# VHH binders against Testicular acid phosphatase (ACP4), part 36

Target 1, 367 residues: Testicular acid phosphatase (ACP4), of Homo sapiens (Human) (q9bzg2)
Amino acid sequence: LPEGPLVFVALVFRHGDRAPLASYPMDPHKEVASTLWPRGLGQLTTEGVRQQLELGRFLRSRYEAFLSPEYRREEVYIRSTDFDRTLESAQANLAGLFPEAAPGSPEARWRPIPVHTVPVAEDKLLRFPMRSCPRYHELLREATEAAEYQEALEGWTGFLSRLENFTGLSLVGEPLRRAWKVLDTLMCQQAHGLPLPAWASPDVLRTLAQISALDIGAHVGPPRAAEKAQLTGGILLNAILANFSRVQRLGLPLKMVMYSAHDSTLLALQGALGLYDGHTPPYAACLGFEFRKHLGNPAKDGGNVTVSLFYRNDSAHLPLPLSLPGCPAPCPLGRFYQLTAPARPPAHGVSCHGPYEAAIPPAPVVP
Short names: E, the ipSAE of ESMFold2; O, the ipSAE of OpenDDE; V2, 0.75 times the mean of E and O plus 0.25 times the DockQ between their complexes.

## First folded at step 20 (VHH; framework vhh_8h63_2)

Design q3 (from m3 with F29V; at its last look DockQ between E and O 0.71; V2 from the best seeds 0.65)
Fold by ESMFold2, look of step 20:
Structure q3 (fold): chain B 367 residues (1-367), chain A 120 residues (1-120)
Amino acid sequence: as target 1 above (367 residues)
Amino acid sequence: ELQLVESGGGLVQAGGSLTVSCAASGDEVSYYEMGWSRQAPGKERELVAEIYRGGSTYYADTVKGRFTISRDNAKNTLYLQMNSLKPEDTAMYYCAAGYEGDYFDEWDHWGQGTQVTVSG
């Protein structure tokens, strides 16, 4: 397919590096946590700010020909979950993306850019619905009761029992999320130059990562991956597609929508796309949707627009191009709709969510 | 490790009121998102209400306007005030706590539950 110009971009990214969410009981670093993490547990670190600034600079370079270095409110909309670390990540990202507006002076060269949010309790778009959706719990229970999951869990009982002795945390017979929290704490500490306990060997870390991958797979993959997605990542996917449809239909000047969110937001979206790769998205990981004019004969399924995906999961390397199974990039938009339809909620709604309404940015004021 | 103990359940006539409490120990409730879930016999556990560290709240449609969640950080205690109770509110009520925002937002800590039974 011949390349055409970009017409719309949607970006979904994880917040930057943060302090650990918790200390486990026998954590050798817990007594000095207030010194180590002066903004508190779970808060964005200075490294997290750096990562997001770097992501913003990458986006500036990638979209140099598409997006003015000056922020224009009618062209860019930024939505975050209502957490300090995601709001701050969006701000740091925008300082890289719009360097003319970046902080550096308290005067005219610094122009704050709005980051929109909704109350945490009302965020059906970016928050995973684990706590609020009984139907999702039923689907998860089916996955965790499956033989494959139970056999793997049983195979780790000895490992988890030993880890209980080292951490003082109950793990055997507990949700695998607790093991993930041990890994999260260790990785945060290691990233900040703190010595790991001797028991936290590379083999232990690898096993914790394998446990996390099984649990993630149960959350966003089979069985019934498409129905799970309708309740989770399909909501955001549908909103991305609907926002572009609205831009086309109304002739809006909107060029880019940015979503500052969490690892689970990206995992749910990857699940909906059938592109979960077995890994947790790293800090500042970014999944991008690029809509371009399709030059040449219109595709049967998409008119003259195509969709391409990229995944930036390592700042040391070029972003990974991704494509839907059965639709090599650039995918005609109509085919993209067709292939993703089972994972997207129907217009009349699904359990836990009423009729779908897109998270459409406010219309520009027209005097 | 955070420990949660519910109390205040019991038998109440339809139309009546009841307050259930969740006493926390081993950590501060102010560090957590907290909530109440309930499970009636033969049904899936369902979220009733949440309160976030910033003070925003969520209520299931089935209880909105009748139930109020609140948190007293000084007493390390979560409350659920239940008014205009109906027989369909009969369930075991569980207190839960979780961390803000990463992974799948699963509840990390659960109480043992307190039974609420609404007759009529």
Scores: ipSAE 0.569, ipTM 0.805, lowest interface PAE 1.3, mean pLDDT 87
Fold by OpenDDE, look of step 20:
Structure q3 (fold): chain B 367 residues (1-367), chain A 120 residues (1-120)
Amino acid sequence: as target 1 above (367 residues)
Amino acid sequence: ELQLVESGGGLVQAGGSLTVSCAASGDEVSYYEMGWSRQAPGKERELVAEIYRGGSTYYADTVKGRFTISRDNAKNTLYLQMNSLKPEDTAMYYCAAGYEGDYFDEWDHWGQGTQVTVSG
């Protein structure tokens, strides 16, 4: 189908490089953590800022013909989770996307761009109510109690036991998230040139990565991946589609919606799309939805709009074109709706079947 | 490693009030999202309230308006003030903590629980 003009873009990206989320009791760098990470654990680093600035510049180049040179509040909307690292990431990104948003000379021309957020407790779009959703936990339990999961876990008992001795943590019989946190700490340290303990060999790191992949798979993969998505990434997907629909229906000038978020946000969204590739999204990874008008006969193709997906996970390479399973790119919007319907919350909402009557609020549309 | 110890549970009459506390040790609670969950006999554990690093709070609908979660970082302690207690509030109350940040939101640490019994 001959592609027409780009009409709407939704972007979801992970924050930039950060300090470790945590340390462990026997961490050789524990006592100097304040020096190593002057802004604190979990906070965006200088490298993280650089990464996001670069991403913003990439986006400027990609959408040079689509966006105005200067920021227009009616044209671009940015939302972030209410975390320092994601808010700062959004700011850095926008400085790349809109040079006026970067501090510089002349200083008087600096025009900061607003980043919108909601309290963490109220964020059901970019953070998911996992702790507050009994149904989600039930689904997770099904995955973790499955034979495949248990067999894998059993195979790592010895490994985790050894790791306990090296770290001083309790890991055996504990959620695999704890092992992931160890990996996170080690990887952050390594990335910043800190020596790792001798026990943290490449093999140990690989094993930890495998353990993490198993855990992530339980969250976003089978069994009942679609149902899990309805409670997580499908919410965001639904919001993206709803925003496009609203913009088109009402003839709004909005061209772009940007979401500054986390690895888990991207993972959940990938899960909803059936595009989880077994890898954790790197810092400043960006998943994009591009809506284009198609020059064909709208009556024949269920509409005149197509959706194309891209994933930028490496700044040294071009973004990866992605295709929704069962819909080659560019995917007709109608087909996209149909194929993603199982992963999106139904119109009547999804119940967490818990004391939390929190009807997943309708997909928040951007103002 | 972060350790959590609950206290303050007991027997209270319907309509009464009770405050349970969770003392944390081994790490700074300022790095954690904190919460209270409860488990009644024969029922699954359910989230009651959460408090995030920024101070925002979440409450289950069943306790909204009656319970108040708060934290004192200087004392490394989490609190749950329970007012207008009902027999259905009878449960073991557990303190939990999870690191703020990336990955999927789960609790990383749990206390042993404190029993709250509300007589009708």
Scores: ipSAE 0.691, ipTM 0.870, lowest interface PAE 0.8, mean pLDDT 92
ESMFold2 (binder alone), look of step 20: mean pLDDT 82; pTM 0.833

Design q4 (from p2 with S53R; at its last look DockQ between E and O 0.64; V2 from the best seeds 0.63)
Fold by OpenDDE, look of step 20:
Structure q4 (fold): chain B 367 residues (1-367), chain A 120 residues (1-120)
Amino acid sequence: as target 1 above (367 residues)
Amino acid sequence: ELQLVESGGGLVQAGGSLTVSCAASGSTFSYYEMGWSRQAPGKERELVAEIYRGGSTWYADTVKGRFTISRDNAKNTLYLQMNSLKPEDTAMYYCAAGYEGDYFDEFDHWGQGTQVTVSG
């Protein structure tokens, strides 16, 4: 399809490098954690800031012809989860994207860029899953109770038992996210040059990664992946599409919406798109939606807009072009809507069933 | 490892009030998002209230306006103030905790529960 000009962009990215979320009882570094992680567990590190600054600079280059050189509130909207690491990531990113917000700018010309957020309790757009959605948990239970999941889990009983002895944690019979937390701690420590315990061998790390992948698959994969997506990543997808639609319909000057979020946000979105690749999004990973006008006849082509997806998961390489299953890039917008409809909440909202909220309304459109 | 111990349950008359507490130990309490779930006989466990690190709160519609969740980080304690209790509130009440963070947002620590019985 002959492509026309870029008209709208939506970006979703994971925060930068962070300290471990937790420690474990037998962690050899536990007693010096305050020294190792001076800003606290789970907080963005200097490296995380650097990563996001770099991502912002990348985005500046990518959209140099599209965005104004200076921030315009009518053109760019940024939303973040209400976490220190994601808020700081957004700020660092924007410092790369707009020179006026960049480090080292003359003090007199420094212009901070607003990052919007909602209370964590109210964030139904960027944080998944919702604990308050019984239906999602039912779907998750279906996945975890499936024979494939249980067989895999049974195969790791001995491994988890040994890991209990090494860590001091209870892991057998517990949710696999506990094992994931161990992996997170070890990986963060390793990434920052800290020695790992002897028991934390490459094999152990690989096994933990496999366990984590199984768990993630239960969240975003089969069975009933689309229905799960309607309660998670499909909400965000729907919001992105709705923002574009609104902007086009009303002729708004908004060009870009940015979401500073988490790996789970990206995973949920990937699940909704059918693009989960079995890997956890690295720090500062960025999934982008680019909307372009089509130069063809709108009447003949089912619309005059196409959607292209990209995924930047490695700063040393070009972004990966992604294609929605069943729609080669660039994907006509109409086709994109059709193919993603099963993963997106219906217009009337999705019911979580039970004594909780009757329905989750469609995600709000950016103001 | 984080340990959670509930207390304060008991028998109360309809329309009455009760406060249940959850004492946390073994980890940094302030890093956890906390919640209260309840399970009535023959029913599934349901989340009734959440409180996040920043202090924002969520309530199920069934308890909204009647229950108040709060936390004291200095005391490593979670509270649930229950007012205008109804027989339908009869359940085992469980304290739940989960780290804030990047992974899928679920509770991964639970207490043994405290029984709340509302007569009427």
Scores: ipSAE 0.699, ipTM 0.872, lowest interface PAE 0.8, mean pLDDT 92
Fold by ESMFold2, look of step 20:
Structure q4 (fold): chain B 367 residues (1-367), chain A 120 residues (1-120)
Amino acid sequence: as target 1 above (367 residues)
Amino acid sequence: ELQLVESGGGLVQAGGSLTVSCAASGSTFSYYEMGWSRQAPGKERELVAEIYRGGSTWYADTVKGRFTISRDNAKNTLYLQMNSLKPEDTAMYYCAAGYEGDYFDEFDHWGQGTQVTVSG
């Protein structure tokens, strides 16, 4: 199917490099953390700023023929979660995307660009809702009680016991999530030139990555991946599709919506799309939705639109084109709607407090 | 490691008020998102309220308008003020803590709980 001009773009990206979220008990670097991480734990680093500036420059180049070279409020809308690192990431990204408006430009050309947010407690769009959704917890429990998950836990018993001894961190209760926190701390430290402890060999790191992949799969994948997505990534996916529909229906000049968010936001979207590949999105990873008219006369084609996806997970390489399962690119918008419908919430919404514990009510009377 | 100890539970008359507290020790309290969950007999644990590092809060519909979560980072203490209590609020109340905003936002640390009983 021949592709025509871009008409709308939605981008979802993870914040840049950050300091570790926490230290484990035997971490050799824990006592000097304030010196190592002067902005604080979990805060965006200078490297994180650089990564986002680089992403913004990539977007400038990619959309040069589509976006105005200067920021126009009617063309671009930026939404972030209400976290310092995601807000700062959006600002750094925009400095690359609109360099003439960036901080450090001559005073007459510097212009702050608004990054919109909502309080964390109100953010159902970009926040992955584990803690506050009993229905999601029911679905997750089904995955963690499944034989595959339990067999992997049994197979890692010896490894997890050694990890507790090396780290001093108890893994009781949620061993795989706590193992992820160890991996996250080690990776943040290594990325900043700190030596790993001797026990953190390549084999240990590979095993921690395998543990993370299983745990992520339980959160966004089978069983019942579509039902999990209705409460998570399907909400954002639905909003992306609805934003495009509104822009086309009303003839709005809006060309791009950008979402600055988290690894879990990208993972939940990948789950909703059936595109989770077993890897955690790296810092500044970007998933893009590109809406195009059919190649040819738009008036003759009556507004037919296709959707293409790309995933930029490595700044050293070109972004990966992705295809929705069951719809090779370029995917017609109508087909995209149909294939994603099970993962998107129904029109009346999905309740976190619905009949998750209720017995099946009697069937309605039918012939 | 972060340790959480709840206190302040007890018996209270319906329509009354009660404050439960959670003392945190062994780690930097201010880095955690905090919450209260409850579990009544025969039911699953239910998140009641949450407070984020920046001070914004969330409440379950069953307690909204009646309960107030707050934190004092200088004292490493989390509070839940419960007003207009109903017999349905009878439960074991658990303090919980988790890290903000990356990976899947799950609580990592739990207290042993404090019993709240609301009589008629």
Scores: ipSAE 0.558, ipTM 0.817, lowest interface PAE 1.8, mean pLDDT 86
ESMFold2 (binder alone), look of step 20: mean pLDDT 81; pTM 0.827

Design q5 (from m3 with G55D; at its last look DockQ between E and O 0.79; V2 from the best seeds 0.68)
Fold by OpenDDE, look of step 22:
Structure q5 (fold): chain B 367 residues (1-367), chain A 120 residues (1-120)
Amino acid sequence: as target 1 above (367 residues)
Amino acid sequence: ELQLVESGGGLVQAGGSLTVSCAASGDEFSYYEMGWSRQAPGKERELVAEIYRGDSTYYADTVKGRFTISRDNAKNTLYLQMNSLKPEDTAMYYCAAGYEGDYFDEWDHWGQGTQVTVSG
């Protein structure tokens, strides 16, 4: 089918560069942490702001013909997790996307753009997994108890033991996210020009990355990836699709929905799409859904709408076109629905508890 | 590394009230999301309540309206006020902490627990 006009876009992006989430007991930079990270651990840095501003500018260029030059509340909706770094990221992004949202002269022309959020405890759309979802943890346990996972873990026992000695942390027998946090700290420090300790060699960093990849795989990959997705990334996916459907059905002027979120949000969504690539989404990474109309017979061609995916994970390169497994881009919307159905919660919701307990209601749609 | 120590558990009659506390040390308490879980004999550990940054809270349906989670960052202490206690609330209560935000939402630290027993 010939390509038709862009009609709707959904964007999910990770926040910009941040300070480490944590330190470790033997961290050589621990004593000067307040100086190094003046806003505190886990907070967006100046670099993070820059990255998101750049992403916003990229998006402006990409959608120059699609979006109005000025922000219109009926055309663009932005939601963020209720974290300082994600809220600030959204603001920085929007400053790039809509220059009027950036401070300027004259001051009277400054037009801030609203970023919507919900309390963290109530955010079932952008934050995964939920600690309150036992079923997800059961599924995760199945993955971590699998022979492949255990074998890999066993292979790293010596490594983790050494890392314990270097960091002062307990790592052996503990969840692998603890090792990930060590990596996070080191990577943040390195990114900001801080010297790493001698033990944090490229090989150590590589191993930590592999450990992290294993852990992430357990969260978003097999076994039972689809079921896990129904409790995580599938919810967001379903919301994106539902928003498009609503807009189309009701003829709403909404053109774009933006989600400012976390690496785990993107990972969960990638898991739902079967597109996890073994890498942690970098700062300001952006996954996009582009809906286009096409001329054709809806009955014969699966409808007149296609979905194209892109992933911008490097500002130095063009976004990566992505294809849903089993559906080359552009993917007919009907086919997209079919292929993603197993990863999306059913209409009645999915239970985080046993079959007899209340199901998690479907994620809310954009008002 | 963050250390968590629970206290305040004990025996209480049905309908009674009890407050359990969790003292944190070894790291910056304010950086953590905190929660209470409990484990009854022969049952799996279940989440009871969570408190996030910005004072957002979550409660399990079984305790909603009866329990209140709170924190005092100045004292590095987490609290769980339990009212209208029931025999079904009998369990070991555990304090948990997790870092805010990125990666997957899990608990990173656990206390040793404090026993709460509610007699009928």
Scores: ipSAE 0.716, ipTM 0.879, lowest interface PAE 0.8, mean pLDDT 92
Fold by ESMFold2, look of step 20:
Structure q5 (fold): chain B 367 residues (1-367), chain A 120 residues (1-120)
Amino acid sequence: as target 1 above (367 residues)
Amino acid sequence: ELQLVESGGGLVQAGGSLTVSCAASGDEFSYYEMGWSRQAPGKERELVAEIYRGDSTYYADTVKGRFTISRDNAKNTLYLQMNSLKPEDTAMYYCAAGYEGDYFDEWDHWGQGTQVTVSG
């Protein structure tokens, strides 16, 4: 079926490259961390800024015919989680997307672009509700107590025990996030030219990646992936769909909503879409939702709109087109609603503490 | 590795007040999101309060308006001020820390707990 012009875009992207989130006790680079990472652990690096500028320039080029190079408040809304690295990533991205508004040009009047946020405690849209949602934790426990998960964990006991000796961490019998943090620290250090310890062989790194993939799968995948998504990535997915619906119903000029967030935000959204592939989204990875007019039977196709997805996970390649399972692109909007419904919060709301909790509101549409 | 030690628990009358504290050592305290959870006998552990980097806070509905979480990064100490205590607040109170990071925002470190008992 022939596709018409874009009418709305939603973008969700991970912040750029950052310093390690933590040092482990026996980290050979721990003593000089303040000189290696002068902005502090977890903070966006110069490379992270460059990655986000590059992403913004990619978006400029991709949407050159759809979105004016001049920032127009009524056409673009940008939301970030309340973290330095995601706020700075949004700003760097926008400098690429709207280069005439970027700071540092002596010939251009600087025109700041607002990046909206909410306090961390209130951010049910972009943050994973791991600590604040007992129902989600109950669902996660079902996954981590399942035989498949426990058998894999048992198979790694020897590996984790050896890793304790090399790192000084307690790992056996502990949450797998600790093992993931070892991998994260090693990858950050390697990316910045620091030598890895001799024990951090390619085999060790591969095993850490496998451990992380199992744990991510428990968080966003089966069992009961749809129920988990209702409390996590389905909230954002529902907000994306609701924003488009409102824009169309009210004739609003809004063309693009951008979300600067984290790998877990993308993973949760992939889980809700049934598109998690076992990999962690890299820095500046971007998942895009493109809504286009579609010339088809309105009674069957639900109003002549299709949804297409792309995933930019490597700046050296064109973005990957993605298809919702059961709906090859371009997916009619009505079918997209139907297939994603089990993963999206029901109309009566989601419940972190019981069945009688108010619905989490969608993100505001800002013209 | 971050180590967490709670103190300040004890017996208190209904309507009374108590402050529990959590001393952290072995890592940079200021990089952690911190929280208090509690577990009454025969019940699941429940989140009581969190404090994030930038000092915004969260409180469970069961304690909102009565409890105050705070932190002193210079002293590597987390506090929970508990006012207007009820017998239902009787529990083991645990200090927890999680680095606000990529991946999932789970608690990475737990203390051993301090018992709070409210009589009356």
Scores: ipSAE 0.585, ipTM 0.817, lowest interface PAE 1.2, mean pLDDT 87
ESMFold2 (binder alone), look of step 20: mean pLDDT 80; pTM 0.810
OpenDDE, look of step 20: ipSAE 0.710; ipTM 0.877
ESMFold2, look of step 22: ipSAE 0.579; ipTM 0.821
ESMFold2 (binder alone), look of step 22: mean pLDDT 80; pTM 0.814

